# Designs tried in a protein design chat: VHH binders against Type II methyltransferase M.MthZI (mthZIM). Part 11

Target 1, 355 residues: Type II methyltransferase M.MthZI (mthZIM), of Methanothermobacter thermautotrophicus (Methanobacterium thermoformicicum) (p29568)
Amino acid sequence: MKTTHRIYFKNSADMNELKDKSINLVVTSPPYPMVEIWDRLFSELNPKIEETLIDEEDGLRSYNLMHEELEKVWHEVDRVTAPGGVVIINIGDATRKIGKKFQLYPNHVRTIDFFFDRGYQVLPFIIWRKQSNKPTKFMGSGMLPPNAYVTHEHEYILIFRKEGPRQFKTEEERKLRRESAYFWEERNQWFSDVWTDLTGVSQRLNHKNLRKRAAAYPFELAYRLINMYSIMGDWVLDPFLGTGTTMIAAACAGRNSIGYELDHNFKDLIESRINETLKLSNEIVMRRINDHIEFIREKNGKYYSENYKFKVTTRQEQDIRLYYPRTYKKIKNNEFEFFYQEVNPKKERQSKLNI

## First folded at step 4 (VHH)

Design L11 (framework vhh_7n9e_1)
Fold by ESMFold2-Fast, scan of step 4:
Structure L11 (fold): chain B 355 residues (1-355), chain A 122 residues (1-122)
Amino acid sequence: as target 1 above (355 residues)
Amino acid sequence: DVQLVESGGGLVQAGGSLRLSCAASGFTFSTYWMYWGRQAPGKGREWVSGISGSGEYTAYASSVKGRFTISRDNAKNTLYLQMNNLKPEDTALYYCARGDEWGSYSKYFDYWGQGTQVTVSS
């Protein structure tokens, strides 16, 4: 088993390196329109945005221009996504006061509208709730109605499917699909439409300076979504790659990836993260195995995994195969190949005993 | 509660050196990637450097390579940034941030602590 990973340090509004209908899964978290930390980035993409932010009478104009910049990327995402492919966008709405007007800017609605208008099916999507990032200050007039405002505590993981359910026409694809299955207990956890168990990476500011912040895009979020909406060997795209989390999660899941990132400064960080992840990659798969062994201990499992010599809850789980990246090779400055080892739960447990 | 407190900034002449510190509390420091970022007045936030939980892996923005060194003392829950050959363009408020066990943090930058101001005179 081998996967390929490519990074392009350029604006993903132009993804000419990618052929039409070549991508099976998009997993990304873009800069959020109207969240103040992104104002500079959006204004550098379109200087008119800075002008609209100075004009404190019209936050809606700023909102529209910022989404127009994202939609250049979404047009490319639409072009490259294969029929049956899935597009997943983690996005938060923004609450902001422009001049005298305070309101929520519903980024998720604008994003849904874009893909719905292009004929995508909107699948049941996930609310990602992050309690650890709650602000400590009241919004609006405090305890006095009606000008007090609800605290905003969640982001959206929007899920769009192109043209309809993916078809698995070859026996090879059907076999890989079976081997890419998840455990029954993972399915029950991951396919809830509310996620409360993943905390974003956040830092508490000084009490006097607390402001609304977007939580970090965590590895486990990307890893779950890749396992839920693709099979091993699929191509995963992240047009806003940042520090490499989607690429690393795809590699850990046995999927190929392509990432776009405007800031070339992240190149060395991504490579350093790859090097550390390879030393710890077995741990990700062993956590899944150990969680399964603990779970199945209390269950009356009727089916058996010949591959791993343990019971499973359903027949579909019998063909699961789990791999982790063991080594990698840098093919070009922007291209990596990962090579895999299949997990062996018995051998790993023997090693842990320090015999 | 996770807390990060930056210190060590100040005024220094071009070509000089400063060592920044970040005191961490409220989490198992040794298992997390740690990062330094900066923001100059009127500019966006810029990532500067990162270090793995063990300290084995480090990375630097091209603008600071060869001049800055990131390090950590896991026994003291402290992150450091040694800044040598400082330039006027290094003038900024410097922040530390925590990643997850796999190095994830804000794909782009969110707010961190209060920061520590570094001013480099021409």
Scores: ipSAE 0.471, ipTM 0.785, lowest interface PAE 3.0, mean pLDDT 84

Design L2 (framework vhh_7n9e_1)
Fold by ESMFold2-Fast, scan of step 4:
Structure L2 (fold): chain B 355 residues (1-355), chain A 122 residues (1-122)
Amino acid sequence: as target 1 above (355 residues)
Amino acid sequence: DVQLVESGGGLVQAGGSLRLSCAASGFTFSTYWMYWGRQAPGKGREWVSGISGSGEYTAYASSVKGRFTISRDNAKNTLYLQMNNLKPEDTALYYCARGDLWGSYSHYFDYWGQGTQVTVSS
C-alpha cells in the first residue's frame, strides 16, 4: 500500500492541478467571514472589503463580499468532487460589533445555501461544542435583561453529499469498503450529531478511559471524519491546508490527499509534523486496537475477526484492516509518498488478545 | 481554564537578543504543539515558530530561521523563544498559542495569549 500527498502553495480559488470529479472527500476549515482576525486576508483577496469595513461600516456588505471570495473556492470544490463524494466544512458563525451594531453573522447559513443551490444533499451535520468560557466584550448589559446576549460556544461541521449515495459497483470496491470499516463502538461515538470537548460524544455510560486521552482535537476530528466518509485509497482534499492536519490525518488513515495553502511558511512545519507523525503512527492504530480489545472484553462480541484473531460486535467488522504509515519518500518539494505496514496485534499485544 | 501568559519582551537594539517565555496552565502542556506568532503594527498576525509536544520537532518561518530558537520545558509548562540577531522588522507583539492549526494562518489556534511587545531600534 502506498498513498500520495501533494501540497500546492497557491490560492485554491484556482485548482487547475485537479481534474473534474477526481476527489472523493473534502475536509476543510476556511477562514471565517466576519471574524476580525481574517479581515486582512479577505481584504488582500478583495480590497473592496477593507473599504466596506472602514469607510462604510456596512457589516452585511463585508459579510457578502467575504463569502463571495470563499465561494470561488467552493465552485472549484464542486467541480473536482466526484459523484457520491462528500464535502465537509467546519465553520463558525461570527459575533461582531460594526460601528454601533452588534449581531451574529451566520456563516454556516451562507455555506449551506451555496451547496443547496448546487443541488447537494445536506446530511445531518455536527454541532462541535468547544466549551469556550471567555465572554466577548459585545455581551450587552451583563446581568440585566433584555439587552444581554447568549454566549457563542459552538461551530458547525457541515456535511454535503454530491448527487446521492456513493455506489460501489465492483467487487474490488466493495472489498475495500469492508476493509475500511470502523468498530461498532467507534461508530457509536463518532456518528453523534453533537461533539463536545473537541472529540465527539460517546453514548455509552461506562466508557473507561475514553475521555482521558489527550489527542490534539484538529487531528482527531479530521481523522474521524476521514474514516467516516471515505474508504482506503480515496483522495481527500483540503483547500485551506494550514499546518497539514487533514493531509496527516489522511495519511494515517491510508487515504491520498491534496492540500492548498497560501502561506509558504507552513512548508517546513508540515514536514516537521510528517516526521513526528511517522514516529507515532503505529500508536494511533494500536490505540484503536487496544480500545477495541478492552471494549469487547466487557461486551463479549458475537463475531470474529480472522485478520486480528479477536471478537467483534457485528459481522461487518470481521473484514476490518488497519494500516499505519511506516516510512515516507519526498518525491518533490510539494509531493510525498507514504508506505504502509498492516498492524499486527499478535506482535504488539499477544497477552491481551480476546480470542 | 486555559491560560497562556507571555513575558520577556522589551526594547532592544538591532543585532541584540531577547528571550521570550510563555507560562501555560489549564491543560496537559506536553501533549500539544505550541507556537509563537507575531503581529506588527498595521499588519495581520503571522506564524513565527512551532514545536511538538515532546520538543523533538521544530519549524520556523523563513524570515526568522537561523536567528530564532523555540524550546519548551514540559516539567515547568513553559514555552520559550530565543531571539538572536534581531532586526527592526522583527518589531511586533509576540503571542504564544496552543494547539494545531486547522486551516490557514496563526489565527485558527485554540488559544493564544495577550502577547508581549518586542521593539527593535535601528
Scores: ipSAE 0.231, ipTM 0.648, lowest interface PAE 5.2, mean pLDDT 83

Design L3 (framework vhh_7n9e_1)
Fold by ESMFold2-Fast, scan of step 4:
Structure L3 (fold): chain B 355 residues (1-355), chain A 122 residues (1-122)
Amino acid sequence: as target 1 above (355 residues)
Amino acid sequence: DVQLVESGGGLVQAGGSLRLSCAASGFTFSTYWMYWGRQAPGKGREWVSGISGSGEYTAYASSVKGRFTISRDNAKNTLYLQMNNLKPEDTALYYCARGDLYGSYSRYFDYWGQGTQVTVSS
């Protein structure tokens, strides 16, 4: 098994390196319109935005221009996404005071509208609720009505499907789909439309996991979504790659990836993260297996995995195969190939994994 | 519970040195990538440097590579930035930030401190 990963340090409003209909899954989080930290980036893309923000009369003009810049990228995303492919965009709404007016700028609505108007199916999407450890800080006029505001504690993980359900026409594709299955207990955790467990405190009872108590948002979010909406060997695109989380999660999940990033300064960081992740990749997949073994001991498993000699909850889980990247090669500048090893749970337990 | 407190900023002459510290509490410090970012007057926030939980891996923005050194003391829950050969363009508010469990300088800053001001005169 081998996966390919490419990074292009350029504006993803032009993804000419990618053929039409070549991408199976998009997982990304763009710079958020109207969140002040991104003002400089948007103004560099379109100088009219800086002029509009200085005006301070109405944020609506700035909001519209920022989304027009993002929509250049979404047009490219639409071109490269294959029929049956899924586009997943994590986006937060912005609360902001411009001049004397405070309001919420509903970034998720504009994003939904773009894909809905282009004929995508809007699938049930996920509310990602961030944990707040300082609830004593209040927005607006404190205890006095009516000028106090509710706390804004969530982002949206929007899910769009192109043209309809993906079809698996060949025996090879159907086999690979079965091997790419997830565990029953993972499905019950991941397919909730509210995610709170990525903030340390779970909304529901789950097995203990070291990552559950930590802010592991970018990796865990990307890793779950890649496992939920693609199969091994698929091509995953992140047009706002940043520090490389989507690429690294795709590699850990046995998927190929392509990323775009404006800031060439992230090149060294991404390569450092690749090297770190190779040392942790076996542990990531072994945690899934150990969590499963713990879960199934407390539940009567009705089916059996011939590959790993343990019980599973459903028949569809019997063909699961789990791989982790063992080594990689730098093939070209900013192009990497990862090589995989299948998990051996018996050997791992006897080895006493330390890293 | 997560707190990041920066210190060590001040006024320094061009060509001088300064050492910044970030005291972290409320989480298992050794399991997180940690980062330094900065924001100059009239500019957006810029990433400066990052270090893995173990300290084995580091990365730097091209503008500071060779002049700045990031390090950490996991026993003391402290992150450091040694800044040498400072230039007027290094003038900025410097922030300490926490990454996720598997390392990132995130487009999603969940936790950062209030910052420490560094001013470099000509």
Scores: ipSAE 0.480, ipTM 0.781, lowest interface PAE 2.5, mean pLDDT 84

Design L4 (framework vhh_7n9e_1)
Fold by ESMFold2-Fast, scan of step 4:
Structure L4 (fold): chain B 355 residues (1-355), chain A 121 residues (1-121)
Amino acid sequence: as target 1 above (355 residues)
Amino acid sequence: DVQLVESGGGLVQAGGSLRLSCAASGFTFSTYWMYWGRQAPGKGREWVSGISGSGEYTAYASSVKGRFTISRDNAKNTLYLQMNNLKPEDTALYYCARGDLYSYSRYFDYWGQGTQVTVSS
């Protein structure tokens, strides 16, 4: 098994390197309109934005112009996404005071409207409630109604499907789909519409064997979404790649990837993160195996995995195959190939099974 | 509570050196990647450097590579940035950050208040 990963250090408003309908899954988190840390980035994309922000009377115009810049990228995302493909966008709304007016800027609504207008199906989406301290400073009139304001503590993981359900026409495709399945207990954890604490949720299921670093929130989020909405060998795109988390998660899941990033400075950071992750790649997959062994020990499963010699809850899980990247090669300045090894079933013998 | 408190900034002449520190508390420091970022007057925030939890892996923005050194002392829960051969364009508010830099919007799950570095010509 081999996967290919390419990085383009350029604005993803133009993804001419990608053919129409070539991408199976998009997983991304763009710069958030109206969140102050992104003001300069948006102003560099469109200088009129800086003018509207300085005015202090024109937050709505700033909001619209920032979304127009993101929508240039979403137009390209629409072009390259294959029928049956899924687009996943993690986005937060912004609360901000411009001039005398405090309001929420509903970034998720504008994003939903874009894909609705292009005929996408909006699938049930996820509220990601971030780990955060309770604010000690209150906005508005403090304890006095009605001019006190609610604090925001969540982001949205929006999920869009292009056209209808993906079709699997060949026996080879159907086999690969079965091998890309997830465990029943993973399904019950991952397909909740509220994610409160990715590390905490994973640890509740595997309380006795904690590995917090392997379940870091950004990696775990991307890794779950890739396993939920693609199959092994699919092409995953992140038009706002940043430090490479989506690409690294795709490699760990046996998927190809393409990323776009404006800041060439992230190149060395991405490669450093790849090297760190390769040292942990077997542990990531073995955690899934060990979590399943622990889960199934108490549950009387009706089906059996011949590949790993343990019981599973459903027939669909019988053909699961788990691989991890063992090594990689740099093929070009911007292109990497990862090479894989299947999980060794003998390692499950660390845990005694009662049949 | 997670807290990050930066110190060590100040006024320095071009060609000079400064060492920034970030005191971290409220989490298991040794398990997280740590970062330094900066924001120059009238500019957006810029990533400067990152270091893995173990300290084995480091990375630098092209503008500071060879001049700045990131390090950490996990026993003291402290992150450092040694800044050598400072240039006027290094003038900025420097921030310590915890997190796995995911993407633009999810750069840091926690930021410090920052420490001002001013480099005179």
Scores: ipSAE 0.355, ipTM 0.723, lowest interface PAE 4.1, mean pLDDT 83

Design L5 (framework vhh_7n9e_1)
Fold by ESMFold2-Fast, scan of step 4:
Structure L5 (fold): chain B 355 residues (1-355), chain A 121 residues (1-121)
Amino acid sequence: as target 1 above (355 residues)
Amino acid sequence: DVQLVESGGGLVQAGGSLRLSCAASGFTFSTYWMYWGRQAPGKGREWVSGISGSGEYTAYASSVKGRFTISRDNAKNTLYLQMNNLKPEDTALYYCARGDLYGSYRYFDYWGQGTQVTVSS
């Protein structure tokens, strides 16, 4: 098993490198309109935005212009997404005071409307209750009504499907789909419409002018979504790649990926993260195995995985195969190939007990 | 704000033992991989050990495997490193670090100030 990963250091409003209908899954977290840390990025994309932010009477103009920049990317996302493909966008709404006016800017609504207008099906989406290590900013008149404002503590993981359910017409595709299954207990955790167990992370880097995301989505969030909405060998796209989290998660899940990132300074960091992730890649898969072994010990499993010699809850879980990237090759300055090893849980378990 | 505060370092004889603690605050401790790293005088930082959020699995650098044990108490938001059969080469400032699920020791988002371990011959 092999996966391919490409990075393009350019604006994803133009993804000419990608053919129409070539992408199976999009997982991304864009810069959030009206969240102050992104003001400079949006103003560099469209200088009129800086002018509207200085005009302290109305933030609506800034909001609209910022979303127009994102929608250039969403048009490209629509072009490249295959029928049956899924687009997942993690986005927060912004609470902000412009001049004398405090209000919420509902980024998720504008994003939903874009994909509705393009004929996408909105699937049940996830409210990510943000338990960020950064406290929510309190606004308003304290304990005095009516000018005190509720705390905004969640983001949205919006899920859109193109055309309809993906079809698997060959025996090879159906076999790969079965091998890409998740454990029953993982399904029960991951397919909740409210996530409270993941904290947003701000990455601290000692490199140059690297951008930091105020509430960067963690590896686990990307890894779950990739396992939930794609199969092994699929192509995953992140048009706002940043430090490479979606690409690394795709590699760990046995999926190919393509990322776009405007800041060339992330190149060295992404390559370093690849090297460090390979040192821990077996542990990611072994955590899933160990969590399953612990779960099934307390449950009367009715079925058996011949591949891994342990009990499972459902028949569909019998065909699960888990791989981790062991090595990689840099094929070009912007292209990597990862090579895989299938997990051997009994051998790993025995080694662990000898410690 | 995330805070990581290490304690338990000190002077110990070769072959001795020490237990390091890291008190974590400002985040949901049980959801994060936690790590121990060290920095010897005149050298760069070196990864020592890591533990998953649930504690289900652990990993160790080859230099410490079999001698050190990482553990955590999620109810107390505390990370531990039990160090046995210490060697002079283990002399270093030991850091607690927060990572995500696979976070690299070099690119973890938070580090503590460290606790000094000195192993005499």
Scores: ipSAE 0.006, ipTM 0.160, lowest interface PAE 10.2, mean pLDDT 81

Design L6 (framework vhh_7n9e_1)
Fold by ESMFold2-Fast, scan of step 4:
Structure L6 (fold): chain B 355 residues (1-355), chain A 122 residues (1-122)
Amino acid sequence: as target 1 above (355 residues)
Amino acid sequence: DVQLVESGGGLVQAGGSLRLSCAASGFTFSTYWMYWGRQAPGKGREWVSGISGSGEYTAYASSVKGRFTISRDNAKNTLYLQMNNLKPEDTALYYCARGDLYSGYSRYFDYWGQGTQVTVSS
């Protein structure tokens, strides 16, 4: 197995490198309108935004102009997403005082409205609860009612499906779909509509490994979404690639990817992360297997995986195959190919790698 | 309970040096990419440098490459930025940030500190 990964250092408002209906899954987190850290980025995309931000009465105008810039990207996302494809956007709302008025700018609503108006099915989405290390500057009057503000502690992982359920028309596609399945206990964990930074997920199972994975949560988030909404060999797009997490997660999951990133300064960082990931990719897959072995020991499984010689809960899990990237080759300055090894639970449990 | 506390900023003449520190707590420091970013007056936050959890991999913005060195001490949960040959254009509030393993501009810095001011006089 081989996957292809391409990075384009340009504005994703124009993704002319991508053919119509060529993308199976979009996983992204855009710059958030009205969050101060992104003011310069939005103003560079549209200089009128800088003008409205200077005028303290133009909070709503700034909000609208920033979303108009994002919607240029969403139009491209719509063009390239295949029928049956899924678009996943992690987005937070912004609280901010502009001029005389403090308010929340509901970025998730504007994003839902865009895809809903485009005829997408809005699927049940996920609330990702994430604690902040800083208090908000606009807490109102502290402990004195009524002018104090609640702390919002979550972001939205919005999930949109194009046209309807994906169809698997060939036997080859149906086989690959079965091989791309997740474990029953993973389904019960991942398809909760509330994610608490991946800690405190109640399976009523003794999984101390969940506590140890607290530090890896953002990668795990992308990795889960890719496994939930695509199959091996699919094309995953991130139009706001940043440090490369979606691409790296896609590679670890046996999916191809394309990323767009405006800032060329991230190139060396993304390549460094790719190199680090190759050393850790086997551990990711072995963790899934070890977690399953622990789980099934506590449960009397009804079915058997011939691939890995252990019991599973459902018939659909019998055909699971797990791969990890072993090596990569840089094909062009911005294009990489990853080459895979199927996990061998016995051999790789005996192989100890200290990091 | 994630905390990032920067220190080491101050006023320095062009050509001088400063060493910034960031004390991290409330998470497993050694497993996260850590970053330094900066924000000059009237500008948005800019990425400056990043370092992998192990310290094996580093990256730098073109504007600071060769002048700044990022490092970490995982035993002390501390991130460092050694800044040499400082220029007036390096004047900014410098932030320590924890890496975001879920992609996207708004999330490549999962948490960030309050910052430490660096002012370089011409």
Scores: ipSAE 0.012, ipTM 0.533, lowest interface PAE 8.4, mean pLDDT 82

Design L7 (framework vhh_7n9e_1)
Fold by ESMFold2-Fast, scan of step 4:
Structure L7 (fold): chain B 355 residues (1-355), chain A 120 residues (1-120)
Amino acid sequence: as target 1 above (355 residues)
Amino acid sequence: DVQLVESGGGLVQAGGSLRLSCAASGFTFSTYWMYWGRQAPGKGREWVSGISGSGEYTAYASSVKGRFTISRDNAKNTLYLQMNNLKPEDTALYYCARGDLYSRGYFDYWGQGTQVTVSS
């Protein structure tokens, strides 16, 4: 198995490198409108935004102009997403005082409206409570009602599906779908509509080692979503690639990827992260297997995986196959190919015992 | 409670050097990528440098490559930025940040910053 990963250092408002209906899954987190750290980026994309925010102190107009910039990208996302494809956008709402007016700017609503109006099905989505954006001081009148404001402590992982459920028309596609399945206990963990702890306790305890960066947040977020909403060999797109988390997670999951990023400075950082992750890719897959073996020992699974010689909870899990990227090659300055090894639980466990 | 506290900023002449420190607490420091970012007046927050949890991998923005060195002391839960050959355009509030830059430079935690002013 081999996957291909391409990075385009340009504005994703124009993704002419991508054919219509060529992408199976979009996983991304855009710059958030009205979150202050993104003001300059949006103002550089549209100078009218700086005038509206600073000179006019018009928060709502600024919010609308910022979303108009994001919607240029969402138009391209719509064009390239295949029927049955899924678009996943992690986005936070902004709480902010502009002039004398404090309010929440509901970024998730505007994002939902865009895809809903374009005929997408809004699937049950996830509230991600990560505490990253909690304020360092009280907003409003402190302890005195009614002008004190609640702390905004979550983001949304919005999930949109194009046209309807994906069809698997060939036996080859159906086989690959079965091989891309997740474990019953992973499904129970991942398909909650509230994520408060992305690192499973059982996974940590099974290894009793410090988690390494490649297997930590938010890599786990992207990795879960890719496993939940695509199959091996699919094309995953991140139009706001940043440091490469979606691309690296896709590679670890046996999916191809394409990313867009404005900042050329991230090129070396992405390559450094690829090298770090490659050293940990076997550990990521072995943690899934070890977590499963620990879980199923107490569960008394009724079905059997011929591939890995262990019990599973459901028939659908019997054909699971897990691969990890063993090596990669830099084909061009912005293009990488990953080459895979199927996990062998017996060989891996024997190696650990011999160390 | 994750806390990041920067120190070491100040006023320095062009061509001079400064060493910034960031004291981290409330998390397992050695398992996280750590970053330095900066924000100049009238400009957005920009990424400056990053270092892996082990310290094996580092990366730098083009504007500082060869002049700045990022390092960490995992035993002391401290991140450092050695800044050499400072230029007036390096004048900014420098922030220590944890996590990866998923969402294009959005950090899961960052400090209040330490001001660096480079005189012409």
Scores: ipSAE 0.289, ipTM 0.686, lowest interface PAE 4.8, mean pLDDT 84

Design L8 (framework vhh_7n9e_1)
Fold by ESMFold2-Fast, scan of step 4:
Structure L8 (fold): chain B 355 residues (1-355), chain A 120 residues (1-120)
Amino acid sequence: as target 1 above (355 residues)
Amino acid sequence: DVQLVESGGGLVQAGGSLRLSCAASGFTFSTYWMYWGRQAPGKGREWVSGISGSGEYTAYASSVKGRFTISRDNAKNTLYLQMNNLKPEDTALYYCARGSDLYSRYFDYWGQGTQVTVSS
């Protein structure tokens, strides 16, 4: 098994390197319109934004202009996404005071509107409940009604499908689909429309465990979505690659990837993270195996995995195969190939027993 | 209760150096990516630098690369920004922030900031 990963340090409003209908899955989190850290980026893309935002204090016009910049990227995403392909956008709404007015700027609505208007099916999407945002200053009247404002605690994981359900016409495609399956207990966790287990507040979780899990979750979020909405060997695109999390998650999941990132400053960081990932990739897959073994021990599953010699809950899980990247080669300055090894649960367990 | 408290800002001459500190509390500091951002008068906010929980990985905006160094002391729950060869255009409110999304540049929590003014 081999996967290919390419990075382009340029504006993803132009993805001419990608052929029409070549991408199976898009997983991305764009710069959020009206979130202050992104003001300079948007203003550099369109100087009128600085004028409307700072000089005129026109929040609505600024919001619209920022989304027009993102929509240049979404037009390219639409062009490159294959029929049956899925586009997943993690986006938060912005709460912000412009001039003397405080309000929420509903980024998720504008994003839904774009894809819905272009004929995409909006699939049931996920509310990702994060820890409470605690600004250093109060907004509104504090404890006095009606001018106090609710705390913004969540982001959206919006899910769009192009044309309709993906078809698997060849025996090879159907086999890869079966091998790319997830465990029954993973399905029960992952396909909830509210994710509180990634970074959500829970009254039953202790402080230490909640924070430890939350810190890992940018990777876990991408890894989960890639396993849910693609099969091994698929091409995953992230038009806002940043520090490389989507690419690294795709590599860990046995998928190819392409990323675009405006900020060339992240080149060395992404390459360093690739190297770190190779040290940890076996542990990621072994965590899934060990969680399954623990779950099925109590469950007494009806079916059996000949590949791994353990019971599973459903027939569809019998053909699961899990791989981790063992090594990579840098093929070009912007292109990497990863080479894989299938997990061996028995060998890993014997290693632990010897200590 | 997540708290980020910046210190070390002030007035400094062009070509000078300044070290900013950010004291973090209310979370397991060593497991989070941490960032420095800044906002100049009349301009939007921009990110300056980021560092992984272990300190092994760092990233810098092109405008500060080679002049600024981000570091952390996980035993003291403190983030640092060593600023060398300061320029008037570095004048801004500097704030530290905790990363929370896929790209590690979106800020979950941020401090009040510390003002840095670089004179010609």
Scores: ipSAE 0.005, ipTM 0.308, lowest interface PAE 11.3, mean pLDDT 83

